# Miniprotein binders against a2bj90, part 59

Target 1, 235 residues: a2bj90
Amino acid sequence: MSRSARRKTSALNTVLRVVEVFASIQGEGPFTGTYSVFVRLAGCNLRCPFCDTRYAWSLEAGKPLGVEELVEEIARYEPSLVVITGGEPLLQRHPLNSLVEGLESLGLRVQLETNGILPAPARDEQLWRVYHVVSPKDVPVRVPGAKLHPSWVDYARATGRAWFKFLVANEQHVREVAEYVAKLGIPRSRVYIMPLTPEKLDMKELLELHSRIASLAVKWRLNFSPRLHLLVQLP
Key: E = the ipSAE of ESMFold2; O = the ipSAE of OpenDDE; V2 = 0.75 times the mean of E and O plus 0.25 times the DockQ between their complexes.

## First folded at step 6 (miniprotein)

Design mi3 (at its last look DockQ between E and O 0.83; V2 from the best seeds 0.00; counts 0 for: pae O 5.9 > 1.5)
Fold by ESMFold2, look of step 7:
Structure mi3 (fold): chain B 235 residues (1-235), chain A 107 residues (1-107)
Amino acid sequence: as target 1 above (235 residues)
Amino acid sequence: NPDELIKKAAELIRKALELVRRALELFEKGDTEEAVELMYEAIELFLEAIDLAEETGHPELADLLWEIIETMLRLIFAFRRGDTEEALELLKRIEELVRRIKEIIES
């Protein structure tokens, strides 16, 4: 078989379990405001009580899609950023690396969202070259078994392509985050604090919470992440 | 007035350093929660002093103030997690930072 035919056959042999693909605005973290295509992968290694994407916890929630077809679907949106999220995307690490390869071959920027329990990318992985927003779940609200793998801090230092995002509700949470990132040696420039939004906040309450957390970010010289999609009512 | 801002920064730092001294004594006595409360009071004063140090063109002082804040946060983490060996190391580090900060504000 030709080199082209082998490549196409190889891509068809790689499958991801995908819950949804949709266009929207990245509402959180360093790429807030960017026109994005979101790829939500099925499966998660945590059951966080504050998770707002519980429908992605089970692998059964995902439909099997070939990587080649998925790359083509994503490309049709002409995104400025491809956000790979889930569940926990690193549970599907092998086919995820194939997806990243396909997206990068088209010049598409990729950001991964992860809870950081599984190790950071190795240097020879396609994931090494993409951006990562790591959301540890052991601080300030502690989810059992949610310890951040130490390789993420090493990866962030080596590449400059990782940021750490923490859900906080009050200053006590921010103090706990500050203690944690100081202990791990995570630079303040790589840290985002983001409002922990309970279900059923009205817009006034949501804005007040954003204001309070933003003020704490300024006080502690940390980056602030909104939940912009909630403020502007986008998915 | 730059001279008034510099004096205000130095006064905030002196107050913060006294809180640090008291906190270190409490840590050594085993009164950890009271020590942590004093350390956060000191951190708040250091944060205000950092703003003034940057406004008055004293980046070496601002850097040291950030360093002592980070070291104090690491100490709090070590105590809450029971890492006594690291806590002792961090106490020594804080003493060195206090000496360097005093040198700058007293010169």
Scores: ipSAE 0.130, ipTM 0.652, lowest interface PAE 5.7, mean pLDDT 87
Fold by ESMFold2-Fast, scan of step 6:
Structure mi3 (fold): chain B 235 residues (1-235), chain A 107 residues (1-107)
Amino acid sequence: as target 1 above (235 residues)
Amino acid sequence: NPDELIKKAAELIRKALELVRRALELFEKGDTEEAVELMYEAIELFLEAIDLAEETGHPELADLLWEIIETMLRLIFAFRRGDTEEALELLKRIEELVRRIKEIIES
């Protein structure tokens, strides 16, 4: 077997640690409202105090699944969008590139959700070709160890395939986001602010919070991301 | 009424530029938190003026107002991080943008 053939065979036999695969509506970011299959990968490099998916923090939380098997499972849903999330999906970067290759070969649209601590894709990665929603945790929420890798800004400029989604609770948070994106040179058209939702809000409180953050988005000329799945009570 | 909107835009800009001048003096004195609050008051006035400039067909003015807002936000970030070299560069840029904006509103 040639080196190229051996490498390709190895990639096809690569394993991902997967917490769950389910169909829902994308509730966040530029593709809000899209019928999607969510692939939650195990492992995370942060321990955010507001995290809703703490069950995915450990790599051991994920079941080992072969890339081919996972591609077939996803394809059965016939989704308009495949959302790869986690934990932090880029912790499983090598098998993730193989998964993306398989999904793209079927003509499926792929979106990655990432905290942006690990570097953006290089041009020779399959991940270069897909959409990325980067959720920095250094500003304004100041999670320890969270620092956006500068390559994400270059990737966004080069490809037009990255957006930056920030959790905000109030106007002071929006000001900090505005300062941060100005410093990094991120165009406002690529910036989303999204409500930082405390645990156990009732529906009225959740809607009121969405309304306040949406109003701030208009005031500061930024895009608004709802958490639509929470409002319509979907996973 | 385009004439009334143009006058309103010019008045908002004059008020914002005065807030910027005061903020820069406070930054020099090390009164960073007070300076930042004046900068944000100025930014809000510039944002309102942008809407009026766009409505009245003055895209060059709107572009300059966006440039000064972005520069001011970068300056605030630099001061919060103690980046003196970047802050000095941004201060020079703000002074140049203020001059250009004044020339337009005085024409």
Scores: ipSAE 0.375, ipTM 0.774, lowest interface PAE 3.6, mean pLDDT 87
Fold by OpenDDE base, second read of step 6:
Order: sequence, then C-alpha cells, then structure tokens
Structure mi3 (fold): chain B 235 residues (1-235), chain A 107 residues (1-107)
Amino acid sequence: as target 1 above (235 residues)
Amino acid sequence: NPDELIKKAAELIRKALELVRRALELFEKGDTEEAVELMYEAIELFLEAIDLAEETGHPELADLLWEIIETMLRLIFAFRRGDTEEALELLKRIEELVRRIKEIIES
C-alpha cells in the first residue's frame, strides 16, 4: 500500500488585484512567439510617459480575485507559458508567490515581467523558481524614481532565469545600455534591446523602427526583442 | 585566405589602439566628449577584429579584445558618473591590455 503523500496544497486563500486575463502570443523577450496566458496585475510604482497600460497604474483598477479561482481560469486556456505582468507585479509579492505555487503544481511554466525596482526573489520564495524578464527604466529612458535593484544581477548569475530588456530609440541609447551592462557585469547573452514606441506609429514607421534597432543589436552584439504583438496585431 | 584575414585583423587592431591612445590624451586634457567618441570608434573596430580572430582560430586574442571593450565601456560609464577613483583603475587596466594586445599582433 504505497502511501501517496498528499502534498497538502496550502490553502491558496490569498487575493490578487487583477486588471485582465487573456490568451495571446508573447511578443517580447526570450519567449517571443510562445502561446501564453497573460495575467495583468494592478498597481505600479512608476509613471512611465511611454506606458501603454496606464489603466493598470492604480490598485483600484484591478478586481480582487482568489488565487485558486485564478489558477483554474488560467488552466482552462492550456497555455505553453503563463506571463504575469501589469503595472508592477511585485507590489503584490505575497499573493503572487501563492499563485506561482498553484501554477507550478499543475506543471505550468511561469514568466514574470518586472521593472526591477523591487528586490529579486529570495531562495525561499516560490518566485525564485520562475523566469524573469527585467525591464529597467533608469537606462536609457531615465524614468523618475526608476533604479534597478542590484539583487537582480545576483539572481541572474545564480539561477540563469533572468533576462534584461532595455527600451531604446537610437544608437546613443544602445551605447548607454552597453556601458550600463558592462558596469553591472550583466552577461551580454542576457541583454535584450527593444524598440521604444512612444505613441501611435503606423505599421510602416513601426517596421522601420524595428529594422533600425535590430541592425543596432547586430552591430553592438546584443539580443533583439521585437514588439511582435504590435507587428501581428494581437493583444 | 586565413593569412589575409589575420593581416586585416591586425590592421583593425592597430587602428583601434591608435584611437584609444588619442582618446586617453583627450581625457587628460578634459576633452571628454571627443575622447568618448574615439573610444566608441575603437570599440567598433575591435568588434570587427574579434570576428576575424575567431574565424582564424585565435580565441585568446578575441578574449583580450572583449576584455578591452568591456574595460573601455566601464571607463566611459565611470567618467559619466564622475567616479575618478574607478576611472583611474580602469585606465591602468586599459594600458596593460594595450600592451598585451600589441605583443600578440607584433609576434
């Protein structure tokens, strides 16, 4: 009689403030092209002038959802990846660890999008096990109040589960990224540059910008992140 | 021809090292903006030389060229931040790397 150890699923009685849940293709970073469920959390510690999700800045913009209900909703999409994004997901760190535990118990892969201002996960957090795409807002875009927490560099080196995605508009921005990653000792293989799209570009302008930034990525030996969802007109 | 590629790599490296020398002289004069531009021009030439060094089976040279590029980028960052102590340490490291690279391309 094999005692199947009923792993007590800790009662996921935590609540998240959620703006939206939807299925799409991951358009950015190392997981570009992956069929994903996006969980957009409410609240942000920044006010980026180029933010496309300004409606998520307030915690009150999100609906309270239980972690168990949210896990069940996500699982119905049968995603290849769960992308946790929002304003800043790590403002809801405690219930977010419970969400990750629930998703991992189903064998789902999780990727977090963060601005990197808050500390990286500690070894005892469920968040330690997931993938992270850190998008610094201090370089080159210099958003007020943005500063990369140094623990993200340590986390990247210790786990290999972090990438850094920088917003760039021109070659000077790419140079500033190259200087910054050299100073911090971020491995170039973990660095992505992505086109900064401030407002409504038409498709021609968007493609021209992608082409210019991709050419700069090759010249400066950095990875390129498209905004694939904008190019293919997905959410 | 591998011999032609090695000669081209050495030519690129010599040009880059001359730009580095000029940039260091401009930094000493306080002409920081012009010095930074010369360093970026040198970095571009070193990046081209890395491809040729790897293609011709000189990984040790490629590693030194990467190290000088990274050191130069850190120096530019230190200057932008006014970190004089770090800048002086990085300058000494650049001078040592220049010496080691010259020894390889003159052999």
Scores: ipSAE 0.777, ipTM 0.913, lowest interface PAE 0.6, mean pLDDT 93
ESMFold2 (binder alone), look of step 7: mean pLDDT 83; pTM 0.827
OpenDDE base, look of step 7: ipSAE 0.023; ipTM 0.306

Design mi4
Fold by OpenDDE base, second read of step 6:
Structure mi4 (fold): chain B 235 residues (1-235), chain A 108 residues (1-108)
Amino acid sequence: as target 1 above (235 residues)
Amino acid sequence: GSLEELFKEFEKITKEMIEHIKKAMEAAKRGDEETAVEHIYEAIELSLELIDIAEKAGSPELADLAWELIETILRMIFAFRRGDFEEAEELMKEIEKTVEEIKKIIES
């Protein structure tokens, strides 16, 4: 370990509000199938009616954890990827940059999941260096208060480290996504459509929905994201 | 553009990527880890552009090799951050090999 690497780890005295840390398979987006540690951060700036993690909406739902302790906890799982998710991780942007610095110092790959309302990382942030899966909530699902921040399109063009994952229920939603990404100049190769899963689907209904949306992805020449964790009954 | 224009662009970006990786190695050898990491990230960005070009050109093989490059470059970032310059040099040789495979496909 170089003297430089040791000095960067010692500044991580920041605290995150964390709901849960667990190991699973990444079920969604470009990293589907990857053995991952999930860090679910507390607090969200949205109240999506279809949210499956409503318990993470309040900052108070999270326990305060030190960044150093959290890095050590994550490292014990020997993950192929660290997925930072939650409500909205970027609400804790400052300590999150410190977390990313710690994880990257150990050689861990990091993927952020965000709703894209808050600005993309700036070049001077540690977050600039990680992978981002942006899940807009304005199109097609039109969640109140959702609007994709324009800087995510610029970040995606500058870095190639961003993908856009859209929730869709039918062909009209897929059309709206195709028009939206064309208007913003987002390359189709960076666009994923994912099934919008209502609560209380059985496995048969879930498979049928996946089949329909996957067929629409092929038809519209878009990438398909499964909800693989739901299909294989992992967390 | 024509398929030929896409391959010219692919070759250009590949050369730029290699130059960033070389600069990263030189910076690392000087103990300038910050500059090394910056050049590696630029190399990753260029590698992602290579995937997009390969897909447009209809070459799954080039796209797969570009993904392999990204993974190897990421491992180099990690080696540099740990101060493991021996591992970083081994990974550089893997990158050079993959780049040579890409060149053979383009020339074919």
Scores: ipSAE 0.000, ipTM 0.177, lowest interface PAE 14.4, mean pLDDT 86
Fold by ESMFold2-Fast, scan of step 6:
Structure mi4 (fold): chain B 235 residues (1-235), chain A 108 residues (1-108)
Amino acid sequence: as target 1 above (235 residues)
Amino acid sequence: GSLEELFKEFEKITKEMIEHIKKAMEAAKRGDEETAVEHIYEAIELSLELIDIAEKAGSPELADLAWELIETILRMIFAFRRGDFEEAEELMKEIEKTVEEIKKIIES
């Protein structure tokens, strides 16, 4: 490819729409408690009723940033984990693969948060090599337009690098999750249940909800994900 | 009433989305990469609005079709990257087919 042609196509290959980059503690999922840099990508293909990040729904909420610039910004934080979230990060799949390649070249551990509607990574993608927390929105409270792509189950079995995280409010929700994962052949060892937190809970209510859902996780032999950042009042 | 208003809004946004895709192709073909990228992201943004409207209308079928539009638009970006404008034009025809399916549902 000529220098001119290479230059002219770079924006389509290596530009991401980024809402925010900040350091915090991973509050959710298998890496809870890890010092992390969060990269929130713009755009989402769902409109979840209990969404905490409605400001990221629009692609226009993100600023265009080059992959190289973003890698350098992330590296300055010296994180133990890079959490790529959104919206839905897989809407920006191509430049996301380039970002992952850059981060892995620095020895950084990467975790992607996704709603799982888009297909799982293929073996020749950089995304194949990183960790994925998939948050299906078709159960227990169905979000219109939500359907888990079946390739995520195959990816989880092939790699051991995907987990499935479900928002639950009560035992009936946990039962529905248990039935759903059994139907799809998802091992319980790869399933997390997490408290569905309504707006405006006080700290006592938030702790009581966490306790109740954690007890249900023990009863149903599923993993428990807190929302630790809410309990410790971090972003 | 409200459902008819949602369907009219869906049709309007679909038309705006198509115009942005056409402008992106025109810009890409003339080597105006920056303009092409802006129009592509605007088309994706409008497609995301279609998902929201489909949800409010209680139509999973329209939501699925809006999602197919996003996937096809993303595939078109990859065709632009390869300089494969023949493939990009074939993907444009696929978008037009999805739009015709949308019209059939709305127009009953």
Scores: ipSAE 0.000, ipTM 0.203, lowest interface PAE 13.0, mean pLDDT 81

Design mi5
Fold by ESMFold2-Fast, scan of step 6:
Structure mi5 (fold): chain B 235 residues (1-235), chain A 108 residues (1-108)
Amino acid sequence: as target 1 above (235 residues)
Amino acid sequence: GSLEELFKEFEKITKEMIEHIKKAMEAAKRGDEETAVELIYEAIELFLEAIDIAEKAGSPELADLLWELIETMLRMIFAFREGDFEDAEELMKEIEKTVEEIKKIIES
């Protein structure tokens, strides 16, 4: 509760460590197909063995950008959606709330992608008002340290602004997701299963995997997320 | 007719499901967790078929109740894996209540 220490950290409330900013199409989740600007924040609290963005694990991988500068950069793209991803964006929670406030002031729709280890937004945070795609890594992929914070389920029920996206390789993974979702009381309408894609698949194998996981989604009454950007070769 | 045939197949699937749930509880009471879990999954797969039939028959209310049973069965599997057989017994009572509600809809 020291006032002096809190004042010294105030600069962190206006600066984000950013790895990259680029325009693309959202390839995953409930907003698949949307023209988006992606903001990749540095730093992660997990070390997933299947991670495609290991270069973003360290905070030092990001360059410091002021919130106002970043808002202006994003706005130049005139996106239909701003996707804030990482690493784990909630590691930079305080300046992230400031970024969200700036983006909302321009009428921009914001989606956060998070591993869900850190707590869901509180009602007084700007983050309470935006969309969240939560990607649990405890089930079925069993990443050490990856327990989903229970507040995300409460947030999803209270707001209708969170979805849960699970990486799956086979039907046994889908069964584990179904058990997990039922145990936590996550509505099935808020659940997406998405193919866990090995790096060495050719296009035919990638399409066959998508077809198999989509068929399982239909069988288990869950939503399906493609990895559209991989299929159309966008970043 | 076609609708009457769908109803008959649906009744068969529902009866098989109830038998699987009863056998699973018997296995659980004997301490045979693996058999109990497998029997519940067999029941769930039968129920997924029953949901498709109910939706095609134009009964979304029935489909919702059938999905409620699947969710309760998935919670039973979790209880079995955690060794919480008291919770599993309570969930079985919830299943019996939902089954009775389903019977009233089917018989009306």
Scores: ipSAE 0.134, ipTM 0.603, lowest interface PAE 5.3, mean pLDDT 83
Fold by OpenDDE base, second read of step 6:
Structure mi5 (fold): chain B 235 residues (1-235), chain A 108 residues (1-108)
Amino acid sequence: as target 1 above (235 residues)
Amino acid sequence: GSLEELFKEFEKITKEMIEHIKKAMEAAKRGDEETAVELIYEAIELFLEAIDIAEKAGSPELADLLWELIETMLRMIFAFREGDFEDAEELMKEIEKTVEEIKKIIES
């Protein structure tokens, strides 16, 4: 009689500050088109002038939610991917590791979105096992206080589970991204450029911007990320 | 075109690139960073076109070496912006070495 070691799921009594939980299609990066549950965490260490989720900047904008309750809520959607986003999710790193442990125990795939200012996951963190889309805000958009932490490049090389998504508006921004990734030694296969969308673009202007940036991605041999959710009018 | 036509075009583009990089190094030494950076971008544009030619010719190995040259030139732009002329001179030696590797592949 083989003693099946019941891995005691440690009581995930950690609390997250959560702004919203919703189901949609992942509109950006390497998982574009994936049916996903989005978990938007509260609090951000930046104040990007182009941020579409400014309501998530304060930790107080989030409701306290237990990790176990949040895992059960996510699981009800039967997602193909769980996307953890927010302001900056890694501001809640400790309870976030517990959330990842709970989600992985159900066999759910997890993708984190981060601005890359805080250190990459260490090997002993549950976050080490998940996918990461890092969106630097130093290049080319030069947000005050933004700087990519070097450990993200090391994490990308060690695991193959990180991609870098840069916001670009024109060819000069694409050149600056090309310079930056060459200097840091980021493989081009891990680089995405995405349209920087000003507020109040109509659908025609949005499509024209996507076309221009996609053409630049082909020219400079970089991956293109759409803003698919904006194009198909999903949240 | 024949592989021979590709090679002649490649030799021409390589020569033009080296001339741009030399002029860029001279501009950088004069403190004209803007001119130096633009000359390297003109050289990169020539090599982006050369990659398209190499890919269409079915030479992915040549396309990879051409991209390695572009990455070295992009790092040289960064060296110019930082005023690191020692790094820029080392990067020029890397370019010269990669050009000789490309010539060997073309001659084989």
Scores: ipSAE 0.605, ipTM 0.849, lowest interface PAE 0.8, mean pLDDT 92

Design mi6
Fold by ESMFold2-Fast, scan of step 6:
Structure mi6 (fold): chain B 235 residues (1-235), chain A 115 residues (1-115)
Amino acid sequence: as target 1 above (235 residues)
Amino acid sequence: SDELRELSEEVKKIAEEMKKLIEEFRKTGDLELLKKFVELAYKLIEIALEAIDLAEEAGDEELADRIWELIERILRAIFAARKAEENPDDPEAIEEFIKLAEEVIEYLKKLIEKL
């Protein structure tokens, strides 16, 4: 390619396709309540019917942003946690490893949200050293094409840096999750169930759903994840 | 590089297997073959991500960009496969998948030839 063409193309390890960067409170999973900066990467390998971030599905939805520039932008928020989400952030694995390296060099804590279809990090990846919340779509309401990569179970056992978060609507869903994690050998201490929120619930309905799923978590001896941001009306 | 050459050989085997699945699907209409195609397509993305790391270590920005384009084409073929699975009676959905899947294989051949 000509020099001008190379200036227009992304150097893959130094450029990420980013949909949005914003500060909020982590509303879900093991770090619920933490002041966080969210980095939403473009592209997804699933088309979940219940997806709230359909605008991030296309790789073209992301604007190219340099890793170094992105690290500086994130650092200005002085976050307690950097949440890298998407789409599916592991589709951009190589520049993502560079981003994580930059963030860790500043002492920033990093958490990835992933559907777990692509393999878990290898030991020589920077991603091996950060936290992962894996949202399998195999169960309880199976999304076509969704299969958890077995390396995620090995990664969770080896590092203690992965948790598995499942969307549930009722007790049958919780039973299916319990059976699934038992078969895979995922410790219950690493499992979160979270309310599958239908579109346009009012605040009373939302709170009642949270209460019901939380009660099921206690009954089944699993961890509960709220959708705190929905309850407190944050993005 | 030796590592890129090894990945290239693994990619050739996957591309040949994907091609056979597409041809068999054309003959049988067996939706199970679409699922197998999608599994191989994800395996191809895993290898592509590793190849990008090696291209970057070698300072080959152009190769990294071409592999990124490959990933986007694979994703489009995966989405088309799922649409065909959901609409097995729609010959347009089926033919669109076959077209996109064949375009992935042709892009791979061209990419490997340049290595």
Scores: ipSAE 0.012, ipTM 0.319, lowest interface PAE 8.4, mean pLDDT 83

Design ni1
Fold by ESMFold2-Fast, scan of step 6:
Structure ni1 (fold): chain B 235 residues (1-235), chain A 110 residues (1-110)
Amino acid sequence: as target 1 above (235 residues)
Amino acid sequence: SEFEERFREVVEKMKELIERYKKTGDESYLEEALELAYEAVDIALESGDPKLIVEALLLLAEVLHLLYEKTGDPDYLEDAEWFAEMALEYAEEHGFPELAERARRLLEEL
């Protein structure tokens, strides 16, 4: 890249710290099975004990990339869905809104994955118009500092563009999730439970865990999210 | 809280190094302060406390600005602007007017 181009793409309002960009299948949540490009942003405001992407926790883990350059890279994959994840992508909220604007201009569907600690989008943000999968970490596996911002419930009710995804290992966890969402007024139709997967599971154990959590989803009348990419051995 | 205590301890050490730099002109103190500034950001992010996150980002931007003034390296200036703008955005969103003003003043200097 030329120095002149580098200066333009390094403009503060249009630069994101990016850990990785790759094509795969969305393995989780309401868009499970969709051909997607994943954009992992650096930095996180939590240190979850069961985090599988600890390499993205530090802001320094990301390389600075200009929004226009990133949009062009994503577009080359011709994805059905762009998944913006991280760390916590809302830590880079300002340039993230610019990225979303660029992606929407190309007609691309965008999904943001967030821990929900930072506020939900305002109506005047580009982020207001995209899909959000919120993964609260204050239940059932409680992480210090992980209180869900109440604006996410209002956003979900107002737009129908947010879902809440919870990591669960057993029926007690599902009961705690059911109590939590009832207390906050989150509709069951917007709730997913997903297997909490330890790193040492073999394929048989992984399938058995998926089967158990899926059965609990049916019993409790909640949606089920697999970790499909783990089952089919994709990144 | 545990995070507030750890954060304050790191920030106190960082400020001591900055004062040593101001007295000696020795760039190595700023390099050590930068390492502590990133550590403060990591503690703040781990805490999930938006006020600590804004405070940490402002301190990081200030150290990067001092490094820019000392070295003339434009990469330090670009990083300082990035972290200061992020601090301003979060300070405004979370209603921290004193921190937002501090961020605006730093951006005006850059």
Scores: ipSAE 0.000, ipTM 0.206, lowest interface PAE 14.0, mean pLDDT 82
Fold by OpenDDE base, second read of step 6:
Structure ni1 (fold): chain B 235 residues (1-235), chain A 110 residues (1-110)
Amino acid sequence: as target 1 above (235 residues)
Amino acid sequence: SEFEERFREVVEKMKELIERYKKTGDESYLEEALELAYEAVDIALESGDPKLIVEALLLLAEVLHLLYEKTGDPDYLEDAEWFAEMALEYAEEHGFPELAERARRLLEEL
């Protein structure tokens, strides 16, 4: 087999399957309002019925990109934050650690978005150093196969660099979240509730939903995550 | 199912590549096997069959372990351990004791 095949595979530790790279405003969680570059990785271990990025579910939906090339592409945007999202970014854990190393070497801040099914970073991983927003899919939405890995609670306690963002549609969901985080010993200051948005809301319905969920956040003494990008019509 | 057929085709190709590696010592066969292992995981996840998911994760961990043995890159070991642990947890949660035992044996070899 030709010299060309050999060059591809030392590349697996240094190659990510990427669906898209774009600049926008972080619309969700503790970094809401931050000018960010989003890196959407391909592949997901869930099939959430409410997923707005179904096109990223297959690993084949992503193009292979070298870590160095991706770091250079991200750096050109001069981001205040790099947001790594996807389907599930931690399915590409190894090359993702290499990406984080490259980004941190440039002094860029990194935030990971994860569903929390896969183990939290170990202390020796580059991922240990970054910020994480964990979005469990077991509570209250009960997606099949979703279960929060317990290591995320330990990681949050050890580092203070994790937050938990829960999708909610009503007060019953907010109650279930409050009970769940109390049971796990997650501090309320690290908990966000976010509107579960159906695909076909108009702007009026979207604002009304945000208002209802924000009021519930105040009532239940939880943080509120908007879907700011949807409200301001950004990617 | 269509997914099981596609999965088996990928797994057969992977086994052939691993056999070629064992005969030649050429890491390029493991590297091609790794690409197919990720494809097998994707097929398994698309199927939603927990058994195929566990089998795919075990195959991925096996290829990563062989890459570690060949290269000495600790990152392959860490990935192999992680996928083997995930396979074990999934196998235990879904009641696949034979696959759980296969995952435990792989973890003991790492």
Scores: ipSAE 0.015, ipTM 0.272, lowest interface PAE 7.2, mean pLDDT 89

